# Ledger of designs, part 26: VHH binders against Transforming growth factor-beta receptor-associated protein 1 homolog (tgfbrap1)

Target 1, 275 residues: Transforming growth factor-beta receptor-associated protein 1 homolog (tgfbrap1), of Danio rerio (Zebrafish) (Brachydanio rerio) (a4ig72r23to297)
Amino acid sequence: RINIECIECCGQHLYLGTNDCFIHHFLLEEHTTAKGKLAFNAQKLLHKYLGLKKPVVELKAASALERLIVLCDSAITVVDMVTLEPVPTGGAKLKGVTAFCINENPVTGDAFCVEMAVVLARRRAVQICTVHEDRVQMLKEVTTPEQPCALSLDGYNICLALSTQYMILNYSTGASQDLFPYDCEERKPIVKRIGREEFLLAAPGGLGMFANAEGISQRAPVSWSENVIAAAVCFPYVVALDEGFVTVHSMLDQQLKQTLSFRDGQLLQDFEGKV
Below, E stands for the ipSAE of ESMFold2; O stands for the ipSAE of OpenDDE; V2 stands for 0.75 times the mean of E and O plus 0.25 times the DockQ between their complexes.

## First folded at step 15 (VHH)

Design s06 (from r03 with Y58R; framework vhh_nb_b201; at its last look DockQ between E and O 0.02; V2 from the best seeds 0.00; counts 0 for: pae E 16.6 > 2, placed apart)
Fold by OpenDDE, look of step 15:
Structure s06 (fold): chain B 275 residues (1-275), chain A 119 residues (1-119)
Amino acid sequence: as target 1 above (275 residues)
Amino acid sequence: QVQLQESGGGLVQAGGSLRLSCAASGFTFSDYWMGWYRQAPGKEREFVADISSGGSTRYADSVKGRFTISRDNAKNTVYLQMNSLKPEDTAVYYCAADFEWGRTLYDYWGQGTQVTVSS
């Protein structure tokens, strides 16, 4: 059975990674239904087999470069957004990667590169890299207490989910701040950047907690399902996915605003303010 | 050719111990999460334990404190030490490999080894 493992959207371009090692590229067409609801049609443009017989785990667009960053078979590959063909990485070895994230608040002023953090297999470390049109460059390697399970990057701040603890690490200063414990045995960690120096985390007790770069909660937590597996943000709302439902929560008053049936959902992401 | 071969299963009395092994080949073992699942007759396959490439471990609540997962990357082998076994632990135990955290889809599965705990 073919399953969607990851999704990425850039403008009207939708990319799907599947468990059978394909990237599917669709063009989204927006239209309004007779009832005034926004709907989308997807036109398939291209699908590409990556040849690794492995799930495509993560896709991220480097739109300024017209590139997709692909995680598959514990390796990062950069492909062209149109042809989905691999492009040179300048000889950089991008193997042994278990996760990566894009810096949406880059520290460099170079508009023609993308900053990312990568989790290294068998190492307690995260590498900060820049992706360029023709190369990937490692900027810094920072030691972590454990191999992270999940991460997000904002500026110099890396928010990490370890096995039993969330933390924030500044890769410039080396300063770190423990946030709060969680049990990775009980649930999948959620580390999501929701804005400048602000992260949304899945906390114990069915809480979506917020943390800034200093490890402080500036927003009251939202109460969601203890079985939340994914979260997205459409300001001022937090959208949570569990096995059976999508719930919408206000970050302003922490109230549950809507519950939608959504069976067997596995992925939830926001793209440019849309979920 | 990818292979996961389980061994170490068998019949044991309640309170006894077993050590399962899973020998892996055909892929870069050290880059993968390794896990154990089990399936009892008439029941769904359930998570038992897994270990990350970095050595982080996770356990099902039902086996916490009794089971220990470990790995030897030099031998491309993952182990499950099972102590204080109970009749309810009776199942076919499967070895699984995944290059990241994600229990919904594993890259590879073994054929399983039978563990029977008698009362």
Scores: ipSAE 0.000, ipTM 0.213, lowest interface PAE 13.3, mean pLDDT 90
Fold by ESMFold2, look of step 15:
Structure s06 (fold): chain B 275 residues (1-275), chain A 119 residues (1-119)
Amino acid sequence: as target 1 above (275 residues)
Amino acid sequence: QVQLQESGGGLVQAGGSLRLSCAASGFTFSDYWMGWYRQAPGKEREFVADISSGGSTRYADSVKGRFTISRDNAKNTVYLQMNSLKPEDTAVYYCAADFEWGRTLYDYWGQGTQVTVSS
């Protein structure tokens, strides 16, 4: 059976990674219905087999470089964001990777590189690196209480999904804040940056909770489902992956705007919440 | 400790073929990326091909379609089949068992094997 494993968005572009090693690329089109409601449809652009019999575990857009960064077979690879064709990364290679993310609020100030954080197997740490057109440069190892299951970055703030809780660690000041418990072995965590110093986290009960370094935000949660697997943020929207369908919520009012079903490599409009 | 031993280099006519082997020990071979690099006189060391633990391959554009990397996990050996060889392929070819981590990490390299393509 073909399953969607991960989701990423960049502008109007949506990328789905599958357990049979494909990336499916769609264009999301926003429109207003006759009832005056916001809705979305998806136009398939292309799909690409990555050449392995392994799941595509994670996708992240590096739009400054026009690249899509792919985690598959415990390794990081890079493809062209438009064509999905492989892109050389020089002589450097990253293997043994279990999780990664991009720093959309970088601390280096170099507009022509992408800051990335990587979790390596059997390490209680996060590796901070930069991705350039022709190389990957390792900068710093940040010690963590446990090997993270998932992570996200904003500036020096790392939001970590540990085995039994979420926390935020500022690796410049050393400050940390425990957020709330969950169980990584029972449910795949979701940790996404939504803006400056603010993160969206998967919580029990099918909720997406907002947090910062001072604790849980009073912003109303996003109402997902108990089966949510992954999410991606294109402000003001969050797209979330569930068993074979994608939901679009607005982070401005936390309302569901669209459900799209994935079938045979296509995204099809579903009910607008009527049934 | 990682140990890499290359073999199969030599002299070959342009348009000919050569197969390089690299026998590895000191690690769980099936869990590691293996790669081939080359260095011609007066040039920087350059990537040729690599193969992931799961068998995914990557090639430099200059060799794509002519070279094939493969691995035999039962024999702890990685191979480079080189077809349609050109004088520009003349170089010392190195086997590598791990990836580079900036300028601060060890590279695991073999001693290299010379490939010379005559016209």
Scores: ipSAE 0.000, ipTM 0.137, lowest interface PAE 16.6, mean pLDDT 81
ESMFold2 (binder alone), look of step 15: mean pLDDT 85; pTM 0.863

## First folded at step 16 (VHH)

Design t01 (from r03 with Y58K; framework vhh_nb_b201; at its last look DockQ between E and O 0.03; V2 from the best seeds 0.00; counts 0 for: pae E 20.7 > 2, placed apart)
Fold by OpenDDE, look of step 16:
Structure t01 (fold): chain B 275 residues (1-275), chain A 119 residues (1-119)
Amino acid sequence: as target 1 above (275 residues)
Amino acid sequence: QVQLQESGGGLVQAGGSLRLSCAASGFTFSDYWMGWYRQAPGKEREFVADISSGGSTKYADSVKGRFTISRDNAKNTVYLQMNSLKPEDTAVYYCAADFEWGRTLYDYWGQGTQVTVSS
């Protein structure tokens, strides 16, 4: 059975990674139904086998470069967004990776590169890298208390999910701030950038908590399902996914705005301000 | 201390087969990509095959269909089954372990084992 393992949206382009090591590229077209509802048509453009024996676990678009960053079998591959063919990485070996994220607020002034953070297997460290058209370059490595399970990056600030604790780490100064504990055995950690120097985190008790770069919650938490497995942000709303439902919460008044039945959902992603 | 020890090399006639083994120690074997390289006299070291921690394999075009790389994580060993050997396959074969980010070289190398294919 073919399963979707990850999803990435870039404009009207939808990319799916599957368990059989394929990337599927769809073009999404919006149309309005006769009843005035927004609907989408998906046209399949291309699917590509990555040539590995493992699922595609993560896809991120480097739109400025027209590249897709792919995590599969503990390796990063950079592919062209149109052809899905691997592109040169300047000889850099991008192996031993367990997670990565893109910096949506890069510190480099170079418009022709994308900054990302990567977690290395069995290492207490995060590496900051730049992806260029023809190469990937490591900029800095910063030590972490343990191997992170999840991460998000904004400017110099890395929000990390450890095994039992969230934290913020500045990769420039090395300064860190513990946020709050969580139990990774109970649920999957959620670390989501929601804006400049602000992150959304899945906290105990069915709470979506906010933290800024200083580790302070400037926004009141949203109350969502204790079984939330994914979250997306469409300002000013937070969208949460659990096993049976999608819920929409306001970050402004913390109110539940909408509940949608959605069974067996596994993935949730932002799509140009939409979900 | 990290060690990679190759074995299984030797003299074989063209069309014959050899199985190389590389025993690894001193690191978490299961986390590493393992590979085989070879260097013939007067030539540069060249890629032969590698295998990911997850079992994905890659081969040089010159050995595709003839060589098979495999690994046994329980034994901390990587293998290279070489079939249909040709004289041009004559070289010192090196085992390599690769993990570190951003590097062009493998992290660890064995001392190599000689493979000689006679015509």
Scores: ipSAE 0.053, ipTM 0.551, lowest interface PAE 3.2, mean pLDDT 91
Fold by ESMFold2, look of step 16:
Structure t01 (fold): chain B 275 residues (1-275), chain A 119 residues (1-119)
Amino acid sequence: as target 1 above (275 residues)
Amino acid sequence: QVQLQESGGGLVQAGGSLRLSCAASGFTFSDYWMGWYRQAPGKEREFVADISSGGSTKYADSVKGRFTISRDNAKNTVYLQMNSLKPEDTAVYYCAADFEWGRTLYDYWGQGTQVTVSS
């Protein structure tokens, strides 16, 4: 059966990647209801089959370049954010990738490339690289205690989901901070940058916890479900993916603002029967 | 303290092979990205090949299929195997090391080794 595997947002654009190699693209429209409450409606814009019989594992927006970066079949590819058509990479391609993220606070200072961190198969390390129109430049390998399951990046800080815990590693100074345990066999980790020096992490009990290099923060947790499988952040909102539906939460007041059910390639408002 | 020393250059006939070595000291070699660049007379220095600390490689289009970069972290050495050499491969070949990219300026070069390919 068709399952949603990943979720990404950029502004009011929402992207869902599926296990049958589709990207579904929606526009989230913020509206005030007749009762004066905030709500969201999803307008389908398009969908695209990527030409493989493999799951779309991860999507990340590089909005400054109007690109969507796609992990499918252990390879990184780039598509146009609007049309979802492939963008030529000049023959350069990252292969053997199991996880990746984008550094939205890059350390290279080159505005004409995307700085990324990738996890390669069979490596207890993170590869820091830049993606240009015509090439991928490998910059540094950062050794990690285990091959990471998931990661996010802000400046020199890498927030890692290992098999049994989260940690933050600063690869400039070598400083590290253990955060808290989880069990990757029970729940998939979620690690998302929400702003400078701060990350959102899936915690036991259906909570999204905020952390930085000094530990957990005072910011109130997001209440997800115990079945949340992925999330995307477009401040002030976090969008969480569960089996067959999407929820929109505000990080300002920690309230659930909308539930949208995914069915037959569409998002439908007013999910009523599942938590 | 940091030192990169190239060796293995020389004169070779077209179609021949050479193997360059670069011995490194003064830094933690296994954490560095190592590369080879070359500079022909009257031209700017150009990229030839690099290898990440984890062993991922990249090549310039002009040398793909003929050159192979490798590293031996136990010997703190990077190698460039050059096969099917052509006269246009004539250049001074430089070993380079790069660390803490982004806002760091650590960028080390060797003194170079001459490779001359005769017809």
Scores: ipSAE 0.000, ipTM 0.094, lowest interface PAE 20.7, mean pLDDT 81
ESMFold2 (binder alone), look of step 16: mean pLDDT 85; pTM 0.862

Design t03 (from r03 with L105K; framework vhh_nb_b201; at its last look DockQ between E and O 0.09; V2 from the best seeds 0.00; counts 0 for: pae E 12.5 > 2, placed apart)
Fold by ESMFold2, look of step 16:
Structure t03 (fold): chain B 275 residues (1-275), chain A 119 residues (1-119)
Amino acid sequence: as target 1 above (275 residues)
Amino acid sequence: QVQLQESGGGLVQAGGSLRLSCAASGFTFSDYWMGWYRQAPGKEREFVADISSGGSTYYADSVKGRFTISRDNAKNTVYLQMNSLKPEDTAVYYCAADFEWGRTKYDYWGQGTQVTVSS
């Protein structure tokens, strides 16, 4: 029926975007069981129909502004993180977007804007911009070998998912590093920043691999499945979308801590005895 | 009032060259991507070349290495240098302007200039 398209987390807040244009908002609660083991429960807070009958392609939290940035119908819009109501942007409009991310390690130092990278349709480039309350300011266009399918950003480092490989490009120096191949026709790419200069990437074999500008990190991979289609990072946790389930892994030990089933707009803990 | 006026079209032999110009007025030229599209009889309008406000260039595969787009922000003019022309390049060529961000297609169009390449 309902396909979950994207996932985002911010602190204990979890957001799911759906194919039928809803955002579902949950509070992810960490607790310790009677046996002393870490577990998680999801409390439903709110859901909102965005009114477009289009998939919610991507969600990103801009916590400093208490906003959720939404990609739907090839346009970036902004909603309040709590109410999910639209936020006016003073006439600024960013259309024709196929992918975007937020720079959580911004290079500008301006606390009153969100630094973003966007991919515009029909362009083999990434647009680096700042989003203010009343305008979007374009800072730089970074040429890429192909139109990126997905991207993430840390400082000057752009991690790109191209059609057949991942790569990192530093747009200040022009330095680049090919990482590893994948096939976008077989699996949806995942590219997420986890920390300074480090990214989490979906790899063949159902693995989440860590990489930086020098190649594959020494950090042990996350063991997902071949069917993981989206992830979000709220250190020390990675939440991922796997065959209609939300999984929680710790980045400290790369171990699965919880599986939650999405049914009828709710997240429910699966039976403990699964093996 | 926004105006885009193409010039430089005409009849040319295969293997020859033409240079198209597009003079722009009525908007802040430096804020816009400028581009060229073309339309042959019975075909859909197709992308040819694009140049960003900062000077980055993009080309359709069919024209790479033969065509060069450029702009002169002081003269509010965009150019298309077309070399090694082929009969397949015969079309009406349109200048287009798109706001630097937020568009999936060009915002303003010129009237077009005919380019005919004879064998």
Scores: ipSAE 0.000, ipTM 0.171, lowest interface PAE 12.5, mean pLDDT 83
Fold by OpenDDE, look of step 16:
Structure t03 (fold): chain B 275 residues (1-275), chain A 119 residues (1-119)
Amino acid sequence: as target 1 above (275 residues)
Amino acid sequence: QVQLQESGGGLVQAGGSLRLSCAASGFTFSDYWMGWYRQAPGKEREFVADISSGGSTYYADSVKGRFTISRDNAKNTVYLQMNSLKPEDTAVYYCAADFEWGRTKYDYWGQGTQVTVSS
């Protein structure tokens, strides 16, 4: 059976990674129904076999470069967003990667590159890299207490999910701040960037906790399901997915705004203010 | 304790074939990318091929279509099947193990095995 493992959206373009090592590219067409409801049509444009016989674990758009960053078989591949063909990485061997994230608040002044952080397999380290049109470069490696299982990046600040707790790490200064504990055996960690130097984290007790670069919660937590498996941010709302439904929470007043029935959901992503 | 031992090198005529083997020990073989490099006299060591733990393969352009890298995790061995050999393929072939991105060198290297292709 073909399963969707990851999703990425860039504008009207939807990309799906599947367990059989394919990327599917759809064009989303928005229209209003006769009843005045927003609806979407998806037109399939292309599907591409990556040839690795492994699940596509993660897709992220480097829109400025018209590239997709692909994690598959513990390797990062950069592909063209239109042709889905691999593009040069400047000889860089992007291997031994278990996770990566894009810096939405890059520190480099280069408009023609994308910053990303990558987790290295079996290492207590994160590497900061830049993706260019024709190459990928490692900028800095920072040591972590253990191999992170999830991460998000904003400016110099890396929010990490470790096995038993979250932390913030500044890769420029090396300064770190432990946040709060969680049990990775009980729930999947959630680390989401919600804005400049601010992150959303899945905390114990069914809480969505917020943390800034200083490790301080400036926002009160939102109360969501203890079984939340994914979250998305559409400011000022947090959207949470569990096994049976989707909930919408306000980050401003922490109120539950909406509950939607949604069974067997596995993935949730925020796409430019849409979910 | 870590050891990579290459074998299978030798003298072969142009157009011939060789199969190199690299036996690994002292580390968790299945966690590593395994690769082959070669160095000809007076030249820099160059990438030939590597294979992920999951079996994904990569080749240098110069050997693509002629060489095949494979691995047997049960035997902790990586192989390089070399077909349609050319004199330009003459070199010492090195086995290497790695699992990280952002490095210019592999974690472990073998001692190498000589491959000579005669005209």
Scores: ipSAE 0.018, ipTM 0.371, lowest interface PAE 6.4, mean pLDDT 90
ESMFold2 (binder alone), look of step 16: mean pLDDT 86; pTM 0.871

Design t04 (from r03 with T28D Y58T; framework vhh_nb_b201; at its last look DockQ between E and O 0.42; V2 from the best seeds 0.00; counts 0 for: pae E 9.7 > 2)
Fold by ESMFold2, look of step 16:
Structure t04 (fold): chain B 275 residues (1-275), chain A 119 residues (1-119)
Amino acid sequence: as target 1 above (275 residues)
Amino acid sequence: QVQLQESGGGLVQAGGSLRLSCAASGFDFSDYWMGWYRQAPGKEREFVADISSGGSTTYADSVKGRFTISRDNAKNTVYLQMNSLKPEDTAVYYCAADFEWGRTLYDYWGQGTQVTVSS
């Protein structure tokens, strides 16, 4: 049985990583149904087996480099966004990685690199680095209260999923804000940047909560199920992975706009009777 | 306390086969890369093969097609099947584990097992 493990979107492109080591690549197209409601059509473009017997744990688009960054087998690899073929990364070997994210609001001025944060096994820290065409440059180690389970980054703000709570840490000022508790053994954490200094977090009760460095933000929660295990943001939409379905919610009104079923390597839209 | 213990070495005739084993303890074996290295008398230690936690393998050119690395995560053991052995394969073979990003090639080594291939 194929399980989807992670989801990433970039523009109209959707990437799904699976427990049998595939990346499935789709194009999402927005349209208005005969009932006048917003809907999405998914067109499969390709899929690629990465050649391992391990799940694809995380995917992140680095569109400035036209690359997709892949966490699998405790290692970071880089593939071409279009062909999904491996590309060289240079330098030091990137092994022992348990989590990573991209800084979509970078603190460097270099348009030809992406800022990345990685969590190494058995380290109570986050490694800040830049990924260039030919190398990875390590910039800074940021100490954390415990090894993060998941993270997201905006500017100097790191939103961390710890074992039993979420928090935000600004590594420029040292300021920190505890957000709310959860239990990583009961629910897989979700931490996603949605905009400037604002993050989407998986909360108890099947909710997607919004937060910033001052606490819980003004946005009303997204109503998910308790089975949601991953999400991606294509503003104004949140795309979430639920029990073999991909759901699309609008962050503007927190309403479900589409459900797409994953079957036999395809995303099938529900016919117009969904709403 | 990390421990790596090699076994299975010995004397064999050219063209013969041996299977080396490395029993590991003191860490979560299934999440780490494991490797084999060898050192002939008077020479520097050289890479032979490695295997990722997901089973991806890499071999030195001198052993491709003759040696096969494998692992059994249930037994915390990595193996090196050595076929079509040549006198040039004579060396002490070491098992190694990789625990750290950006540190030395491998953090921990076994004590080694002698392999001698006679003409």
Scores: ipSAE 0.005, ipTM 0.251, lowest interface PAE 9.7, mean pLDDT 82
Fold by OpenDDE, look of step 16:
Structure t04 (fold): chain B 275 residues (1-275), chain A 119 residues (1-119)
Amino acid sequence: as target 1 above (275 residues)
Amino acid sequence: QVQLQESGGGLVQAGGSLRLSCAASGFDFSDYWMGWYRQAPGKEREFVADISSGGSTTYADSVKGRFTISRDNAKNTVYLQMNSLKPEDTAVYYCAADFEWGRTLYDYWGQGTQVTVSS
């Protein structure tokens, strides 16, 4: 059975990673139904076998470079967004990777590169690197208390999910701040950037908590399902996915705005203000 | 201490076959990409093949279809089956282990084993 493992959207382009090591590229077209509802048509453009016989774990668009960053078989591959062909990485071996994230608030002024953070397998460290058109360059490695399970990056600030604790780490100074504990055995950690120096985290008790770079909650938490498995942000709303529902919460007044039945949902992403 | 020990090299006639082995110790073998490189006299060391921890393989174009890399995690050993050998395959073959991200060099290297293919 073919399963979708990850999704990425860049504009009208939808990319799906599957368990059988394929990337599927669709063009999304919006249309309004006769009843005035927004609907989408998906036109399949291309599917590409990556040749690794492993699930495509994560896809992230480097739109400025017209590249897609792919995590598969503990390796990062950079592919062209149109042809899905691998592109050169300048000899860099992007191996031993368990997770990565893109910096949406890069610290470099280089418009022709994308910054990302990389988690290495069985290492207490995160690497910061830049992806260019023809190469990937490691900028800095920062030590972590343990191997992170999840991460998000904003500027110099890395928000990390460890096995039992969230933390924020500044990779420039090395300064860190513990946030709050969580039980990874109970739920999947959620670390989501919601804006400049601000993150959304899945906290115990069915709470979506917010933290800034100083580890302070400037926003009151949203109350969502204890079984939330994924979250997306469409400011000023937080969208949460559990096994049976999608819920929409306001970050401004913490109110539940909408509940949608959605059975067996596995993935949730925010796509330029859409979900 | 990390050790990579190559074996199986030798003299073989063109068209022949050899099987190289690399025994690894001193690190968590199953987590590492394992690879083979070769260096001929007066030439730069070149990539031959590698295998991921999950068993995904990559080959240099020059050896594709002729060489097969495999691994046995239970034995901490990586293999290179070399078929249809050519004189241009003559080189010292090095086993390498790679874990770290962002480098062009493997983390660990063996001492190498000589492979000579006679015409």
Scores: ipSAE 0.017, ipTM 0.329, lowest interface PAE 7.1, mean pLDDT 90
ESMFold2 (binder alone), look of step 16: mean pLDDT 84; pTM 0.861

